# VH-VL binders against Cytochrome c oxidase assembly factor 8 (COA8), part 135

Target 1, 167 residues: Cytochrome c oxidase assembly factor 8 (COA8), of Homo sapiens (Human) (q96il0)
Amino acid sequence: APERGAERRDTAPSGVSRFCPPRKSCHDWIGPPDKYSNLRPVHFYIPENESPLEQKLRKLRQETQEWNQQFWANQNLTFSKEKEEFIHSRLKTKGLGLRTESGQKATLNAEEMADFYKEFLSKNFQKHMYYNRDWYKRNFAITFFMGKVALERIWNKLKQKQKKRSN

## First folded at step 9 (VH-VL)

Design j6 (from j1 with light chain Q49K; framework fv_ebrasodebart)
Fold by OpenDDE, second read of step 11:
Structure j6 (fold): chain C 167 residues (1-167), chain A 124 residues (1-124), chain B 108 residues (1-108)
Amino acid sequence: as target 1 above (167 residues)
Amino acid sequence: QIQLVQSGAEVKKPGASVKVSCKASGYTFTSYGISWVRQAPGQGLEWMGWISAYEGNTNYAQKLQGRVTMTTDTSTSTAYMELRSLRSDDTAVYYCARDQLYDFWTGSSPFDYWGQGTLVTVSS
Amino acid sequence: QAVLTQPPSVSVSPGQTASITCSGDKLGDKYAYWYQQKPGQSPVLVMYKDSKRPSGIPERFSASNSGNTATLTISGTQAMDEADYYCQAWDSSEDYVVFGGGTKLTVL
């Protein structure tokens, strides 16, 4: 089986907008969309008495978020670069300049752009398939741990009620 | 095999003109453009301009506007670069390179093939 | 006019990894291309579209783009890799090609 050369994922610039939630927040906070990924980052709340299971869930959610941010940042950048070069190439082919007589950026028609989108999607189809697969795996794992945490919380509440009845 | 073959070295006086040729072979000439790049002795690469072998449209570096003319002859698959009003600072090796036109999805890259270079010396 | 900045020289011992950087405004939004030029020879494309390798280029050549900096990496550098390396990008604003100043790689 030919070792599929691990395409070294170009490390997206680590410039994730550090949305800082208010210090006294007892809830998860959603930040503005990231400029590269266009995904809204979530700041996860850390309880004072975080259980090991809750911590594991939080870490998994954080890792998944980072993974998503990196993927979409890179994908959006690739898309933008390819689109720009495509437009340039097509305009060159047509003998058109990059600027109209009015000084505006020359654009391609909707049909030509449709061709670009089709070809881009075709070229990146496998990449998107792997992403979707991994996305489901990660979210399944998160959901599973959410269930475990919920059960743990129920159990702890029941124990506390029993202790109050015995006193 | 894809090949770009350039004309021989030229010695010119200041104020003269030089015309360098670049004969392309091994590919469909009209499917690509030709870019010209020059390199002064001991200096880096400088892009001069581009010409489409299909439509004949051109784009020249601003620094060379008015002095440079690029043309193509599709019948001979040859590109030409003419530089006028030569100065001593125009002394350089001039390269032609195949440049992408519409072969965007085939994996071809701009400047994937280069000519051997043409030395143009401008001396009084 | 967009300017691509490269270190004038990089030195590396045989077998070591060489890294050549190319920095420019908004380079992160553009594809970077890399060329190798040996003395008395024409430039040769060694990397295109940030990280793609043309056929015939050894696997020891790799490239990446992070932020406004493109990097050419040569792993296991050999004596034959001694050359001038140029980065290149296309400026869409004025529709012109920009080359970096070049980096002389010396294999010591």
Scores: ipSAE 0.621, ipTM 0.846, lowest interface PAE 0.9, mean pLDDT 90
Fold by ESMFold2-Fast, scan of step 9:
Structure j6 (fold): chain C 167 residues (1-167), chain A 124 residues (1-124), chain B 108 residues (1-108)
Amino acid sequence: as target 1 above (167 residues)
Amino acid sequence: QIQLVQSGAEVKKPGASVKVSCKASGYTFTSYGISWVRQAPGQGLEWMGWISAYEGNTNYAQKLQGRVTMTTDTSTSTAYMELRSLRSDDTAVYYCARDQLYDFWTGSSPFDYWGQGTLVTVSS
Amino acid sequence: QAVLTQPPSVSVSPGQTASITCSGDKLGDKYAYWYQQKPGQSPVLVMYKDSKRPSGIPERFSASNSGNTATLTISGTQAMDEADYYCQAWDSSEDYVVFGGGTKLTVL
């Protein structure tokens, strides 16, 4: 895409920037872990001679990544919200404030938090089972298409080898 | 019922600022982002930027950086978009739309629910 | 500069198939989205991620995206489908959302 104005450096808000690979990279690029999902995004290299089969595989991998990123971002958000509510509820039940006298965030010990973790895992059991099912289905489909792409590439290399022998 | 309700039409003079609100209902506000899209009379759609309702982090269109500020108020499930140093070519209908909590780097999310739009007219 | 180019208008007879194209450099390498906008109304998502249909959108709507061209197809076009249609994609090099210029569909 064309470069835009560089003169707005000092007035630009401190905000979210999207991950982008080096412009002229010839390989897939792996970024840092996403703040919300804690998963590393992959930006796929798109060759100019990409076959329709290779495009289908890439789009399937991209869609799977988006699905996976969104699932874990939402799961981590839900975990954080429910954990915070659990801690607040327990502290209020004990007659304690939300902050210690030193101004630090009040926390429960590991033994008390065990109740929260057990409840969270239990009520999210079905959700995690459906996630695992869909994750396996998606990876099976990706593996299947990877096999097809590999066969296509082998066939194309064999054709190329025949041409070299003829020349 | 998922709904986004925007503030009413505004008339502003050049050089003024405008702040449009977008009140969300029917879903967990902090689980989604809000994108802002404007449309000049008789023209197409133009993306202005995005804000996370979870942490308030923003991503603005390059041409609007320095003039636009997006914020959220979680207690009222409301998103805000303020545009400063208004010019006559800022005359448009401004829409808010529900978006992902964060953008996907390998693609864009759909804008699945839209506000009714807010007409902002910049005229002397 | 519009990255995505749409024909300004497309006309079809009732019951005919309408085809609206959206062209951009290597658009098939990106996900395409489609929105319907009727006069005085907000846009409505009609297709997402190239070919997926949201709940509530009629089955007569379909879409594809390959090479440089994304296409929205409306089979058995009805008078109620008359609207402006916008395509949308993500431009990773600029890290922003890009809309096409819009196509006015008339059903005569």
Scores: ipSAE 0.000, ipTM 0.512, lowest interface PAE 15.3, mean pLDDT 80

Design j7 (from j1 with light chain K30R; framework fv_ebrasodebart)
Fold by ESMFold2-Fast, scan of step 9:
Structure j7 (fold): chain C 167 residues (1-167), chain A 124 residues (1-124), chain B 108 residues (1-108)
Amino acid sequence: as target 1 above (167 residues)
Amino acid sequence: QIQLVQSGAEVKKPGASVKVSCKASGYTFTSYGISWVRQAPGQGLEWMGWISAYEGNTNYAQKLQGRVTMTTDTSTSTAYMELRSLRSDDTAVYYCARDQLYDFWTGSSPFDYWGQGTLVTVSS
Amino acid sequence: QAVLTQPPSVSVSPGQTASITCSGDKLGDRYAYWYQQKPGQSPVLVMYQDSKRPSGIPERFSASNSGNTATLTISGTQAMDEADYYCQAWDSSEDYVVFGGGTKLTVL
């Protein structure tokens, strides 16, 4: 078995993937791609002195990530299911079996598959439009809260600087 | 078999605290989260919060923020839910249920296995 | 507080199709889950990720989720299906999980 070398700074003691944080991690980490959405989730570090405003920002970012992953997981599953149903329906109509003589899955030609893709995109146009609208809305909200957190941190620094000068 | 076994029924006075346990078996405890859900007599299901059995991260329902604490003991594969400052309207059956490991993780169904429930009665 | 709305009760005759709806803003952009609860028992997951059925759940249970409405459909309804049914979804508000108010299915 080949040795991987010195890449395992963030490996958890439990034998979990190197992407999982150690018990005393103090930073965000990125997980493996989700099976259904094919997106990598971010696990957010929670500081011990997290303010209520920082907690709201973190939760909003987690909610947006979950919403984004749920959308793409659902879309990918729907696409895969409808693609298989389309192929099955077309092959049955032609009187062909679902597998080739070699035992491989039977496929449709590019022209027939283009019809499926066109129908799928048309059918899901409004769903994708709502996704884009909500994506912008969520990112606007995140930016707004990031600004509020930044102002809070600036205020705290100014307050601490004034306290230091009072000494 | 996958199983969640909860502690027994409790009777408490208003203002007291209650701590319910949920012992998991039949799966890798640290690969899942545990959600707590309660149900007042004749009422619907109310989500209380979630805890990661891996990292101990929690996410509590807004209504219960400040009154509830969820913990896990990995060595015994047990989750705990403590509710403080009990009121008569906290009288309910409290359930633990197996959930996803991270509250932001997708692609899995939550609450695939449930504990048997723990009746907590709050009366003067 | 709750974002998911269910009818409080639905009645069907044995052998008929029961439909239980769950309404929420843009619910079709989220995964919906369904739970069955019989008196004195814990809830049981009957549908997950909009339309998937867990092992052990009869094929007469099916579900859909589009637009603002998720629907649980029970074909050939039997007396044993009499129970309370709850829908559930992930919520983008400050509570990560939300349940519908529940629907009592009566088979008479």
Scores: ipSAE 0.000, ipTM 0.456, lowest interface PAE 17.0, mean pLDDT 79
Fold by OpenDDE, second read of step 11:
Structure j7 (fold): chain C 167 residues (1-167), chain A 124 residues (1-124), chain B 108 residues (1-108)
Amino acid sequence: as target 1 above (167 residues)
Amino acid sequence: QIQLVQSGAEVKKPGASVKVSCKASGYTFTSYGISWVRQAPGQGLEWMGWISAYEGNTNYAQKLQGRVTMTTDTSTSTAYMELRSLRSDDTAVYYCARDQLYDFWTGSSPFDYWGQGTLVTVSS
Amino acid sequence: QAVLTQPPSVSVSPGQTASITCSGDKLGDRYAYWYQQKPGQSPVLVMYQDSKRPSGIPERFSASNSGNTATLTISGTQAMDEADYYCQAWDSSEDYVVFGGGTKLTVL
């Protein structure tokens, strides 16, 4: 089996938005879109009496979020770089400058850009397929742990009610 | 085999002109462009400009505008770079390099093949 | 005009990893290219589009881009890797190709 050379994922600069929720927050907070990934980061609430299961869920959600942030940051960057190179190459081929007479950035027509998008998607198809697969796996795991946490909470509430009835 | 073969070394006086040739072989000449890069002795690389072998459009470095002319002859698959009003600071090795027009589609890189270089010496 | 900044020299022992950086404004938004030039020879493309390796270039050569800094990495550096290395990028604002100042890699 040919060892698929691990494409060293260019580590997108960890520019995770330093969105800091208010200290007194008792719930998850959603930050503004990250400048690289365009994904909104979530600050997860940490309860005072966090159970081991709740902690595991939180960590899994955090890891998944980071994974998503990195993927889309890199993908968006790649897209932008390739798009720019494409436009440049086409303009050069046409003998056109990169700027219009008015000084604006020269653009290609919609048909030419459609070709770019088609080609870009084709080239990145496998990458997107793997992403989607892994996305479902991760979210399935998260959902599973969410269910477990919900059951744990129900159980704990029932135990507390029983103790109150016995006293 | 892809090859770029440049003309021989030139010695010129200040104020003179030099024309360097770059003969391409091993690929479809009109499917690519040619970039010219120079390197002064002991110095780094300096991009001079680019020419499309397809349409003949050019882009020159601002520093060299008015003094440099790039041309191509498709019949001989040869690119030419003429530098006029030579000065002592134009003393350099001049390189031609293949510069792709469609690098996005082919996945190829610009400057993937270089000529052997042409030394141009400007001396009084 | 965009400027790409490289260290003037890097020294490494044989078998060790060499890292050459190239920094420039907005370099993170552009592809970086790397060239090797040995004394008296023409430049040779060793890396293109940040991290892609041309055919014939050894696997010990790798490159990455993070922020506004591109890095060429040579793992298991050999004596034959002693050369000048240049980074290159395209400046879209002026349609200008920019080279770094070059880095002399010495294998001690």
Scores: ipSAE 0.558, ipTM 0.822, lowest interface PAE 1.1, mean pLDDT 89

Design k45 (from k1 with heavy chain F102W, light chain K55E S97D; framework fv_ebronucimab)
Fold by ESMFold2-Fast, scan of step 9:
Structure k45 (fold): chain C 167 residues (1-167), chain A 121 residues (1-121), chain B 111 residues (1-111)
Amino acid sequence: as target 1 above (167 residues)
Amino acid sequence: EVQLVESGGGLVQPGRSLRLSCAASGFTFDDYAMNWVRQAPGKGLEWVSGISWDSGRISYADSVQGRFTISRDNGKNSLYLQMNSLRAEDTALYFCAKAPRWLYGSYFDIWGQGTMVTVSS
Amino acid sequence: QSELTQPRSVSGSPGQSVTISCTGTSSDVGSYNYVSWYQQHPGKAPKLLISEVSERPSGVPDRFSGSKSGNTASLTISGLQAEDEADYYCSSYTSSDTYYVFGTGTDVTVL
């Protein structure tokens, strides 16, 4: 008996779990903000008996999340790069170095930075317009499939009730 | 027939430049993101660079950042890779690859045959 | 550079089944259902075999199937045939500095 207890102790705590916390397996989780996009990813719960329609909805939501993550990661990188280039060019025209006397990164005042923001928004207008268009299109598709899944679940419940009453 | 045809590869000295081209046909080129993927002789696949349908989003692998420039000409259905400051480790077969969508890519559905770049003295 | 771990080689006889694993991290395979598989015959370009974990493009036989559990994706080839002898690469979208990451590759031999 002690040998069996030692064997189970070696195996059970290292490899096998009988119980999973409900929150870990029964609903979606929100992760920390991504380093590049600064958006929180959603980790989707997958039901054991997921229908093909439910799978399609989940994949669409995952694909939309990935698309959104990629867009904002690239946009944030572009913004940071162009902001630094703008600051460096303006500091050079003033005859100033890239670092202060204390070794800190040199910066521009809010009035000077307003020029950068106006330029950045203006030249990215078409990109942001297409992003918004595609964002709305994707959310419309998600809403549409959510409706289909809801109707499928209602219909399945009605069919199960009918079968129970018929028996 | 959906097709991608690469050209511009060859033997080049270290430190020199080379420009690759990829000609697309059989699909609406400006609807899709495009990518360059390379494979060194006897080695695996390595993603090099990607560009969105409108050139508004461009990304590079760390190994080529600052040396390579991806670009596209939608009017000519063509993708380009300008390679500067070439190194021996850039020796590879370079593939042109199409993403399934305009703004992002999760896989590559169409590949070209590749063009060989050899960086050697 | 390849980052996803695959076995170097897998072998089987005609009619048998073989499975190739592809292990990543929570930042790629574990977080996204964007795992793809590519088949490459010697001297040829890679061909898309599976997209989005388990989706088959037109023309790919149903004996090729994909799945995913946690940080590991798998490609299963049932009814193995001589023409399946090739290199197989997995790939995943990643949220890191690199846009895509490929697997180390697996050589499948038949017989």
Scores: ipSAE 0.005, ipTM 0.466, lowest interface PAE 14.1, mean pLDDT 79

Design k46 (from k1 with heavy chain S55Y, light chain S31D S96D; framework fv_ebronucimab)
Fold by ESMFold2-Fast, scan of step 9:
Structure k46 (fold): chain C 167 residues (1-167), chain A 121 residues (1-121), chain B 111 residues (1-111)
Amino acid sequence: as target 1 above (167 residues)
Amino acid sequence: EVQLVESGGGLVQPGRSLRLSCAASGFTFDDYAMNWVRQAPGKGLEWVSGISWDYGRISYADSVQGRFTISRDNGKNSLYLQMNSLRAEDTALYFCAKAPRFLYGSYFDIWGQGTMVTVSS
Amino acid sequence: QSELTQPRSVSGSPGQSVTISCTGTSSDVGDYNYVSWYQQHPGKAPKLLISEVSKRPSGVPDRFSGSKSGNTASLTISGLQAEDEADYYCSSYTSDSTYYVFGTGTDVTVL
């Protein structure tokens, strides 16, 4: 059989997936923490009868997740790099090597590391402030669409109850 | 045919107002964030404003904040830019540009041909 | 508002490779994989050339490639052709102040 697009794959090839019972792994899946961001990704389940509104919510959540993952992956890499550079610089100032006699990375005491953390936080204050602003804006959008989807589902369910009562 | 067509540009005096329109066709307008990008004669591109698919997220460049208002009419597949208190430095070709996603997105995949706004004293 | 920094001009001969750099900060180029490149011929609207650092839209030749290292993104044009003579702009999502920033632009000349 030839390879088909998404719409055509909603027939025979995806038939097995469509027969999955509601209680058996037919929901969003939460993955292991990403190596760089240390955040758990969500892999969204796409039901056969996904409404346009449900699709908008899912895509908004996927876009927000990707944005959040990238931010923290790069933040963690920047932190690690600058921490390494700080340690290297301080050890050089002391005339010490980068490695101990046992081959481990040489470390600074807690007081010296506190200086690094203060500098890192101060340097990144504006970046973290704008991150938090955007994070809350995105979560507000998600909450708004979650509310709209919930209302749609309640309304549809209520319609079915009214039909049954009038018959 | 996927297309964006801008209109409403022209010659206007400083301090006056002008309203730009962008007509979209060939895609589901309601599903995408829309943007205005301008280019002064002989200069580079400058992002002006963006609006999410649902009107809920709107942002402006610092240079136009408080003077320009972006809006959209999903029923008419149209994007608008209301420009108030125009200045000589607002003189530019104004492009309508589509993002690939519901919020602002990461790039502009479809561009209009632009409409020229000249602010002259 | 600060723009992303690009060289004013780059030149090459047909068949050569040229590279355009785009330098920003951690709040735009560094923290995100949301760098795009646009090609603009005189009197025309910009055309998307590369999205998300390295992805080519349908219709863009594979001789155009994008990459990123730290706070600097790069566009490389291999096998340079006369038709590549145009202005090139990088752009990135930003969390710092506005939503988007464009680069200063680079004029590519084919000699």
Scores: ipSAE 0.007, ipTM 0.610, lowest interface PAE 8.8, mean pLDDT 81

Design k47 (from k1 with heavy chain L103K Y107W, light chain S97E; framework fv_ebronucimab)
Fold by ESMFold2-Fast, scan of step 9:
Structure k47 (fold): chain C 167 residues (1-167), chain A 121 residues (1-121), chain B 111 residues (1-111)
Amino acid sequence: as target 1 above (167 residues)
Amino acid sequence: EVQLVESGGGLVQPGRSLRLSCAASGFTFDDYAMNWVRQAPGKGLEWVSGISWDSGRISYADSVQGRFTISRDNGKNSLYLQMNSLRAEDTALYFCAKAPRFKYGSWFDIWGQGTMVTVSS
Amino acid sequence: QSELTQPRSVSGSPGQSVTISCTGTSSDVGSYNYVSWYQQHPGKAPKLLISEVSKRPSGVPDRFSGSKSGNTASLTISGLQAEDEADYYCSSYTSSETYYVFGTGTDVTVL
């Protein structure tokens, strides 16, 4: 197939499939921060008797994790690239080389870098506002389904008690 | 074999309704966001609507907002587009397209052949 | 929704390179690394050529490459071949109320 490996490609950016929890785990496992997003991935525990509702909750949480990972990986990549371009352009304007006499990367002082941070934050303000809006919408949905799962578990326990009472 | 097959297109009069279907096969349908994209004769691509794997996220292009409704039936591996109050400018080839797993508005890796909708008297 | 701006047409001879630009805004191309390119031959459905600015799906030759600088993404086709004659569309994820926008399209002619 032309798109052979699409499933591998789709899951790779999330890091979830490449994260290995301890063998003993019987609930969700939290890993170390991702190199690019700096967010801790969650490897979701899948019960043998996962209900359709529990599956929907897990998939919603996985999708939200993937969305967060991609957003922050992209944001961090953009920040790093633009920061380096800014430093390079300012050093060139000053007639300075990219390296110091000691061979270290040449840098700008805090006052000069403040200009970059202010411009970067200003440029990305609307993007971050949309992110926060979507993040709240997603977390509301997750909380709603968590409530449904909790209610389902309560009803299952109640049904077990009733069944135990009447043979 | 990953396939998307559109159906339901045809000739309809302005102001009437039409329902398009897209049958999916060869992949776990309920893990993927689905989209409708259209192309008027001799014109470019226009994204119409998208729906997440669980129907929890739905979006529409401004040109169809309030007139079109996207829906899916994961049990039937099918995507739908209910088109109401059709206009001449809705005349186009309508494509069904699949996004990558858990990627709502990212890109489309698999496309159907399209179904032609002609809105004319 | 506003479209991403592409040149109407680009032409080149076999073996040469051509570049197609795709200009958006800070709310799409400028802010996200979700720029894709599609190839469409007459009478056919579009085919994904590039995703995430520069990533090639399986089966796409490495002579197709993508890049992005500021609000402009570019698709470069090196070693032009007759079968590359097609319409090319860029697209981007957007932070607006709609999540996806296509470019105006570019007709590539191989002389």
Scores: ipSAE 0.103, ipTM 0.685, lowest interface PAE 5.5, mean pLDDT 83

Design k48 (from k1 with heavy chain D30S S106Q, light chain S31E S97D; framework fv_ebronucimab)
Fold by ESMFold2-Fast, scan of step 9:
Structure k48 (fold): chain C 167 residues (1-167), chain A 121 residues (1-121), chain B 111 residues (1-111)
Amino acid sequence: as target 1 above (167 residues)
Amino acid sequence: EVQLVESGGGLVQPGRSLRLSCAASGFTFSDYAMNWVRQAPGKGLEWVSGISWDSGRISYADSVQGRFTISRDNGKNSLYLQMNSLRAEDTALYFCAKAPRFLYGQYFDIWGQGTMVTVSS
Amino acid sequence: QSELTQPRSVSGSPGQSVTISCTGTSSDVGEYNYVSWYQQHPGKAPKLLISEVSKRPSGVPDRFSGSKSGNTASLTISGLQAEDEADYYCSSYTSSDTYYVFGTGTDVTVL
């Protein structure tokens, strides 16, 4: 059927875009940046003889990607929203309109925005600390499983070589 | 049939210890994160502890941190909760609950019937 | 020690719709689209009703629906039936060391 296994975009319940790689790809496929998270999704190639260990690694990577995409999508949305609210508040305090005489959105200078960045970082410090800690733990686990899969593949190649030698 | 069966509950005095077990069947236990959730009589649900499929990630509710220890034995399809320094506030029905994913998961798709722990006197 | 706020009780007649709110913070309900809802009948274990804000597991009727706006998630039960009389709990994934938090629970009565 048209688009069966072709590139297409679906929106996940979380609001993160989903992409499907070409059907006959033998490698992981990297999609365009997600609109909200600005991160590129990876669609994992599933070999027809995927081992239980390879499946565990793939699912761990998929789960980590989903978590990471959602965190950054929400982080970017809240940053953008709070930035606009701050700008509007400061312009109102100064008695200025929300738009310039040229019709573009009014902005604050770097010194004025420093207050916003300081407040945003302070407010989100603990949240970002938990994110960073969990992100590193997830990546160390993935690296460990990548090593185990590599060893399994080497072992399987050696076993196949031994079988060929005995025949 | 997919099933979780808790055991080990009972009456225990404050300051003592108790060990809960959860036996899993009908699914590949080693592929999923597992959790303990409790419910005090007539009260709501409270998440107690979670453990990833490989025991590499463990977390506890603040109310039990330092007193309870979650563990699993994938070879025996079993989940455990070692409860030390028990308080009256720990009195509850303790449920074993499965996440749909390897890490802590985002929800609980399968629940056991629970085992009652009463901490009194 | 529930951390998400739900109304204590809601009531409706058969065929009516009821909505249960679940209010958290920007670090749980507001941060993630990982809100789940559980139905619990007296003397029974909780049953997953909704996952990831709005997904229904197989076997859950489409008259149960979930949504979220800001820090508040909502469960709507349309076409109320007698068997819907139960306690309902929301839950959310959280950014803290405590990975999950439950709501205070809502008793739904069908009159």
Scores: ipSAE 0.086, ipTM 0.669, lowest interface PAE 5.7, mean pLDDT 83

